VHH binders against Type II methyltransferase M.MthZI (mthZIM). Designs and how they scored, part 4

Target 1, 355 residues: Type II methyltransferase M.MthZI (mthZIM), of Methanothermobacter thermautotrophicus (Methanobacterium thermoformicicum) (p29568)
Amino acid sequence: MKTTHRIYFKNSADMNELKDKSINLVVTSPPYPMVEIWDRLFSELNPKIEETLIDEEDGLRSYNLMHEELEKVWHEVDRVTAPGGVVIINIGDATRKIGKKFQLYPNHVRTIDFFFDRGYQVLPFIIWRKQSNKPTKFMGSGMLPPNAYVTHEHEYILIFRKEGPRQFKTEEERKLRRESAYFWEERNQWFSDVWTDLTGVSQRLNHKNLRKRAAAYPFELAYRLINMYSIMGDWVLDPFLGTGTTMIAAACAGRNSIGYELDHNFKDLIESRINETLKLSNEIVMRRINDHIEFIREKNGKYYSENYKFKVTTRQEQDIRLYYPRTYKKIKNNEFEFFYQEVNPKKERQSKLNI

## First folded at step 18 (VHH; from k1 with E100T F101R Y102W)

Design i4
Fold by OpenDDE, look of step 19:
Structure i4 (fold): chain B 355 residues (1-355), chain A 119 residues (1-119)
Amino acid sequence: as target 1 above (355 residues)
Amino acid sequence: DVQLVESGGGLVQAGGSLRLSCAASGFTFSTDWMYWGRQAPGKGREWVSGISGSGEYTAYASSVKGRFTISRDNAKNTLYLQMNNLKPEDTALYYCARGTRWGDYFDYWGQGTQVTVSS
């Protein structure tokens, strides 16, 4: 088994490299409109954005213009997504003072409207909180009503499905699907509408040649979503690849991936992470197995995995196959292949800690 | 065997500074990403800062950005964390770790060094 990963350093508003309906899953986190750290990026895309922000102090106009830029990308996302494909967008709302006006800019609403209006099935989304070490900030009037503001600390994982549930018509596809199953306890955790266990820390990169802002969501977020909404061998797309988190997650999960990144300076960083993927993937797979083993110690499973020689909770878990990349090869300047091995719990033991 | 030993923690007043060190052994230090994490009482572990093998790339949690600086001396197999303008909320057990980029999973941790910031 192998997977292919391609990186395009260009604006994802034009994905001419991708055929229509060629992507099974989109997992991405765009720059958030009206978040100050992205003002420059958006202004470079459309100078009017800077004018509206700075000169006119018109936050609403700025907000709309920024979303128009994102919507160019979403149009391409729509084009390249296959029937039955899933589009997942991690996005946060922005709270900002423009001029003398403080308000929340509802990025998740605008994004939902875009896909909903185009016929996508809006599925239940997930809310997750970024753990902030910052003391509770009392915004506005402090302890005096009515001008205080609620602290905004969560982000949205928006989930859209194109043209109904995906169909699996061949036995081979069905087999892959069965092998791509997740454990019952994982399902219970992952398919919660609120994730509280992710340590989403806003990360700033300090590199002379890189933009200061990296991709905004943790690896675990991408990894869960990929396992939840794709099967092995699928193509995962990230129009805003950043530091390559989605790609690495796809690789770890035995999925192919394509990523777009506007800033070519991220190339070295992404490539460096390719090297780490082998170790990471093994650790993840072992963790999943170990966690299951611990789980099943407490709860008697009704079914049995012949492959891994442990009990599982449901029949759908019996065919689970976990692979990890053993080696990789750079095929082209922007293309990598991973070669996979199935995990052997008896032979491989690793310890890991989540931070 | 991989070993990580943290030092430099202590009691400091708010606004004060500390410099943490982590001595690494048992692996090729210069090629691995290293991280600082911390765990406050009653809270889970959180990552604080990361640095690439060469030191070219650094990352910080938003909560410590502008106040903390991560660095490394590969010749000495030592990781550092300069903590300035410390706040009571920075009180935690600080760990150095070897792990993957930008958080997630780490395979080795030190015992930690206690940092206490008084108001």
Scores: ipSAE 0.005, ipTM 0.231, lowest interface PAE 12.7, mean pLDDT 87
Fold by ESMFold2, look of step 18:
Structure i4 (fold): chain B 355 residues (1-355), chain A 119 residues (1-119)
Amino acid sequence: as target 1 above (355 residues)
Amino acid sequence: DVQLVESGGGLVQAGGSLRLSCAASGFTFSTDWMYWGRQAPGKGREWVSGISGSGEYTAYASSVKGRFTISRDNAKNTLYLQMNNLKPEDTALYYCARGTRWGDYFDYWGQGTQVTVSS
């Protein structure tokens, strides 16, 4: 088994390297309009934004201009997404005071509207409650009604589907789909509309010595979404690749991937993360196996994995196959191929015990 | 509580060297990626360098590759940045940041240490 991974260092408002309808899954987190750390980036993309923020102090106009910049990318996402494909966007709303007016700027609403207007089905989406987020400082009048404000401490994982449920028409595709199944207990954990068990940051921090911000999602978030909404061999796109999280998660899950990143300085980091993750890949799969074996001990399962002969909860888990990348090679600048090995649970557990 | 305390900055003439330190506490230092970033006056934040938990993998921004060396001492929970052949454009507030085992990048940093390179 082999997967391909490509990085383009350019603005993803133009993704002409990608053919129409070529992508099965998009997983991404854009810069968040009206969140202060992104002001410089948006102003560089459109200098009028700086004028509206500083000179005019016009929050609504700034918000609209920032979303117009993101929508250039969403148009390209729509073009490249295949029928039955899924688009997942992690985005947070902004609470912000412009001039004398405080309000929430509802980034998730504008993003939903974009895909709604283009005929996408909005699927049940996930509220991600970050454990390490600071409460906002915008309390309004505090204890005095009616001008106090609710604290805003979550992000949205928005999920859109193009043109209805994906169909699998050949026996080979259907077999690959069955092999890409996840365990029953993983489904119970992952398909919840509120996630509180994923951290983007460490525990409590000293206020004087550390500023904090979760700018992108962690590896586990991407890994879950990729397993939930794609099958092995699918093409996963991240038009805001950043430091490479979606790409390394796709590689670990046996999916092909493409990423766009404006800042070429991330090249070394992405390659180093990929290299280290490759060496840790066995750990990912063995953790899933160990967790399953622990889970199934307390359950009198009626079915067995056809490939590995451990118990499983449902008939749909019988054909699960688990692979992990062993090696990769560089095909050309910014393009990699990963080569996979199927897990052998008995041998891998015995090797761990011998340590 | 997680703490990151940078030190070692100062004023230095172009072509000179400085070694920055970041004392870390409150987390399992040896398993997590660590990063250096910088911010010059009037400029945005810039990623500079990163190092894996074991120290086996390193990465550098193109503007500093070959001149800067990142390292860590896991016994002392300390991150270092050796900066050689400094240029005026390296003038900035330098800060360290914690990553995860997988190298996820968090925009978290300490108070920073000022590096000023005179022409």
Scores: ipSAE 0.344, ipTM 0.773, lowest interface PAE 4.5, mean pLDDT 86

## First folded at step 23 (VHH; from aa5 with S62D I101V Y108N)

Design bb3
Fold by ESMFold2, last read:
Structure bb3 (fold): chain B 355 residues (1-355), chain A 119 residues (1-119)
Amino acid sequence: as target 1 above (355 residues)
Amino acid sequence: DVQLVESGGGLVQAGGSLRLSCAASGFTFSTHWMYWGRQAPGKGREWVSGISGSGEYTAYADSVKGRFTISRDNAKNTLYLQMNNLKPEDTALYYCARGEVYGRYFDNWGQGTQVTVSS
């Protein structure tokens, strides 16, 4: 098995390298309008934004102009997304004081409106609770009503579907879909409308005789979403690639990927993270197997996976197959092919017994 | 609460060196990629360097490669940036960071430490 991963270092407002209706899943997090760290980026895209922020102190105009810049990207996302494709956008609202006025700027509302107005089905989406240490918290008058403010520390994982449920018409597609299933207990954990278990502090792993590191929360977030909303061999797009997390997660899930990143300085970082991921990939993917083995040991599973010789809870889990990227090669500048091996739980179980 | 506190900035002559430190608390330091970024007056934030949780993998922006060295001490929960052959264009407020905005770089950063390079 082989996957292809491409990086384009350019503004994703123009994704002319991609054909119409070629992408099965978008997983991304844009710069957040009205969050101060992103002001310079937006002002470089449109210098009028700096004028409205600084000279005019006009929060509403600034907010609207910043979203107009993002909507150039969302138009391209719409063009390249296939029928039945899913678009997932992780975005947070901004709380901010402009001049003397404090308010929340509802980035998630503006984003929902864009896709809803263009015929996307808005699917149940996720509130992601996270902690961050930001220097500015707006409490207002503190203990004195009515001018105190709620502390707002969550983000949204918005989920949109283009043109109704995806169809799987060939036996090859149906087979890949069955092999791309997830475990019953993963479904119960992952398909929740509030996520609190990815708070920015990774869980400690207590596995004996394994060199484990807790996964960074951005990776686990992307990895879940990719497994939830795509099948092996699908094309995953991130128009705001950043440090490469979506690409790395897609690789570990056996999906192809394309990323756009404006800042070419991230090239070295992305390649360094790819190398780390290849060293850890078997452990990352095997975690799902190991967690299932622990889960099913306590449960009375009715069905069986011949692939891995353990019980499963539902009939749909019987054909699950997991692969990890073993090696890669560069095909050309900023394009990578990953080569895979299927996980082997029996070899891993035998290694655990080598005490 | 996640806390990141930078120190070690100051005034230095062109061609000189400084070592920045970042004290981290409120999370498992050894399992996270850590980053340095900087912001010059009137400019946007620029990613400078990153290091994996184990310290085994590092990366640098083109403008600092060969001059800056990132490192970490997981026993002390401290991130470092050794800056050599400093240039006036390195003048900036330097931040350490943990955790990236999904698809974009970091969402947690400290107050920063000022580095000023005299020509």
Scores: ipSAE 0.442, ipTM 0.809, lowest interface PAE 3.1, mean pLDDT 86
Fold by OpenDDE, look of step 23:
Structure bb3 (fold): chain B 355 residues (1-355), chain A 119 residues (1-119)
Amino acid sequence: as target 1 above (355 residues)
Amino acid sequence: DVQLVESGGGLVQAGGSLRLSCAASGFTFSTHWMYWGRQAPGKGREWVSGISGSGEYTAYADSVKGRFTISRDNAKNTLYLQMNNLKPEDTALYYCARGEVYGRYFDNWGQGTQVTVSS
């Protein structure tokens, strides 16, 4: 088994490298409109954003202009997504004071509207709540009504499906799908509409105002979503690749990936993380297996995996195969291949005991 | 709570050297990529360098390659940036940040430490 990963350092508003309907899954987290840390980025894309934000103090206009820039990317996302493909966008709303006006800018609503209006099936999304140990959740004018406001502590994982459920027409595809199954206990966890178990870190938006934003796009988030909404061998796209988290997650999951990143300075970072993926992937797969083993010890599984010699809860789990990249090759300056090995729980356990 | 505290900045002449430190607390330091970023006056924040949890892998922006060295001491929960052959264009507030990133590179940066390079 082999996967291919390509990186393009350019604006993803133009994905001319990709054919129409060639992507099976999009997993991404864009810069959030009206979040201060992204103001410069958006202003570089459209200088009018800076003018409206700073000079005119028109938050709504700024908000719309920023989303217009994102929508250029979403148009390409739409173009390249295959029928039955899924688009997943992790996005947070922004709470911000522009001039004298404080409000929430509903990025998730604008994003939903974009895809909904284009005929996507809006699937139940996930509320991602990052656990905060902050002592004070209260924001506003103290104990006197009515000018206080609730603390915003969650992000959205929006899920869109293009043109109905994906069809698997070939035996090979069906086989890959069966092999790409997840454990029953994983399903129960992953397909919750609220995620509270993924750690996120608050990002300070302004040194002076101590505005905090959930700023983490963790590996686990991408990894779960990829396993939930794709099969091995699929193509995963990230139009906002950043440090390469989605790509790494795809590689760990035995999926191909394409990433766009505007800033070419991330090249070395992404490549470094690709190197690290070999170790990470093995750990992740082993963790999944071990977690299942622990789970099934307490539960009476009705079915049996011949491949891994343990019980599973459902028939659909019987064909699960977990792979991890054993080696990789840089094929081109922006293209990598991973070569996979199936996990062998017995061998891995023996190796750990010998250490 | 995750805390990152940068130090080591200052005024230095062009061609000089500085070593920045970032003290981390509130999380398992060794399991996270750590990053340095900077923000120059009138410019946006830019990524400078990154290092893997184990320290095995390092990365640098093109502008600092060959001049800066990122390192870490996991026993001390400390991130370092050795900056050699400093240039006026390196003048910036330097931030320490933790991975993962929010579509870019910075996550949970500290207050920063000012580096000023005079011509």
Scores: ipSAE 0.023, ipTM 0.551, lowest interface PAE 3.3, mean pLDDT 87
Fold by OpenDDE, fold request of step 25:
Structure bb3 (fold): chain B 355 residues (1-355), chain A 119 residues (1-119)
Amino acid sequence: as target 1 above (355 residues)
Amino acid sequence: DVQLVESGGGLVQAGGSLRLSCAASGFTFSTHWMYWGRQAPGKGREWVSGISGSGEYTAYADSVKGRFTISRDNAKNTLYLQMNNLKPEDTALYYCARGEVYGRYFDNWGQGTQVTVSS
């Protein structure tokens, strides 16, 4: 098994490299409008944004202009997404004082409206709350009403489906779908409308302490979403690739990927991260298996996986196949192939004992 | 609470060298990618360099390749940036950041340390 990954260092407002309806899943996080750290990025796209922010101190106008830039990308996303494809956008609202006016800028609402108005099925989205040990930030008048503000501590994972549920017509596709199944306990966790377990704390995948492993942000976020809304062999797109998280997650999940990134400097970083991830890629899959084994010890599974020789909860789990990238080859300057190995729980355990 | 405190900045002549430090606290330092970024006057924030948790993997922006070296001491929870052959265009506020980054987002930037390179 192999997957292909391509990176284009250009503005994703133009995806001329991609054919219409060629993408099965989009997973991305754009720069958030009205978040100060992105002001310059947006201003470079449209100088009127800087003028509006700095000279006019007009937050609403700035907000609209920034979204107009994002919407150029969303138009391409719409073009390249296949029927039955899914578009997932992680986005946060911005709280900001412009001039003398403090307010929340509702980025998630504007994004929902864009896709909804174009006929997408808006699916239940996920509220992502990072549990930070940060002391409660009080904003406004402190303990005196009415001018204090609610602390904003969550982001949104917006989910859109194009033209109804995806259909699988060939036996090969159906087989891949069966093999791409997730465990019942994963289903129960991942498809919650609130995620609180992704704290952004990168925990070293220590094989020994499997139980308390806080999902490493942001890899786990992308990895979950990819497994939830695609099958092996699908094409995943990230119009805002950044450090390559979506691509790496796609590779680890046995999916193809295409990423766009405006800044070419990220090339070396992405490659470095790929190399590092490959060394740990088997641990990702092993963690899933081990978590399942732990789960099933406590639960009476009604069905049996012949492949992995353990019980599962549902019939749909019986055909699960878990692969991890073992090696990669750079085919072109911006194109990579990953080669996979199926996980062997027995062999993997033996190898760890010998080290 | 995640804390990142940058130090080591200052005024230096073109061709000179500086070594920046970032003291990290409030998280398991050795398990995270760490990054240096910078923001020059009138420009957006850009990443400069990254290093894996173990220190085995490093990456650099094209503009600093061959001149800057990122390193870390996990025992001291400290990130370093050795900057050699500094140029006026390197003038910026330099930030330390903790990985992981989703998309273009870097989390938990410090207050920064000012580097000024005179011509």
Scores: ipSAE 0.260, ipTM 0.702, lowest interface PAE 2.4, mean pLDDT 88
Fold by ESMFold2, fold request of step 25:
Structure bb3 (fold): chain B 355 residues (1-355), chain A 119 residues (1-119)
Amino acid sequence: as target 1 above (355 residues)
Amino acid sequence: DVQLVESGGGLVQAGGSLRLSCAASGFTFSTHWMYWGRQAPGKGREWVSGISGSGEYTAYADSVKGRFTISRDNAKNTLYLQMNNLKPEDTALYYCARGEVYGRYFDNWGQGTQVTVSS
């Protein structure tokens, strides 16, 4: 098994390298309009934005212009997304004082509106509460009503589906779908409308003979979403690739990926993160099996994994198959092929106990 | 609460060296990628260097490669940036950030330490 991963270092407002309807899943987090760290980026894309922020102090106009820049990317996302494909956008609203006026700028509303107006089904989406965030805290009048403000500490994971439920017409596709199933308890954990405390791997890894390697919140976020809304061999797109999190999560899930990133300097960082991921990939993937085996002892499931012979809760879990990327090679300057090994739970669990 | 406190900035002549420090608290330092970024006058923030939780993997922006060295001391929860052969274009506010980068969005960063390179 192998997967292909491509990076284009350019503005994703133009994704002409991608054919229409070629992408199965989009997982991305754009620059957030009206969040100050992004002001320079937006102003470089459209100099009128700086004028509206600084000279005019016109928050509404700034907000609209910033979204117009993002919508160039959303138009390309719409073009490249296949029927039945899913678009997932992690975005936060901005709280900000412009001149004398404080307000929330509802980025999630404008984003939902874009896709809803284009016929996407808006699926139940997720509120993500980040542990230990220190966003700007606007209290207003503090203890005195009515000019105090709610503290804003969450982000949205918006989920859109294009043109109805995806169909799997060939036996090969249906087999890949069955092999890409997730465990029943993962379903319960992942398909919750509120996510809190995404700390990655177990915080209990202080045991002797265990290695303490926790995944960062962004990796686990992307990894869950990719497993939830795609099957092995699917193409995952991130038009705002950044440090490469979506690509490395796709690789760990056995999906192909494409990323767009304006800043060519991220190339070295992405490669460094790929190398770290390859070292950790078996552990990352095996954690899902280890957690399942712990869970199923209490559940006492009546079905069995065909591939690994442990118990599973439902018939839909019988064909689950997990792979981890073992090696990669660079095909071109910005293209990578990953080569996979299927997990071996018996060997891996015995080694863990015997160290 | 996550806290990141930078220090070690200052005024230095071109060709000189500085060592920046970032003291971290409020999270398990050893399990997170850490980054240095900078903001020059009239420009947005740009990343400079990154290092994995273990310290085994590093990365650098092209403009600083070979001149800057990122490191960490997980026993002291401290991130470092050794800056050699400094150039006037390195003048910026330098800040450290925890690796919660998704896309190009940083969730946690410090207040920064000013580096000014004359010549």
Scores: ipSAE 0.413, ipTM 0.798, lowest interface PAE 3.5, mean pLDDT 86

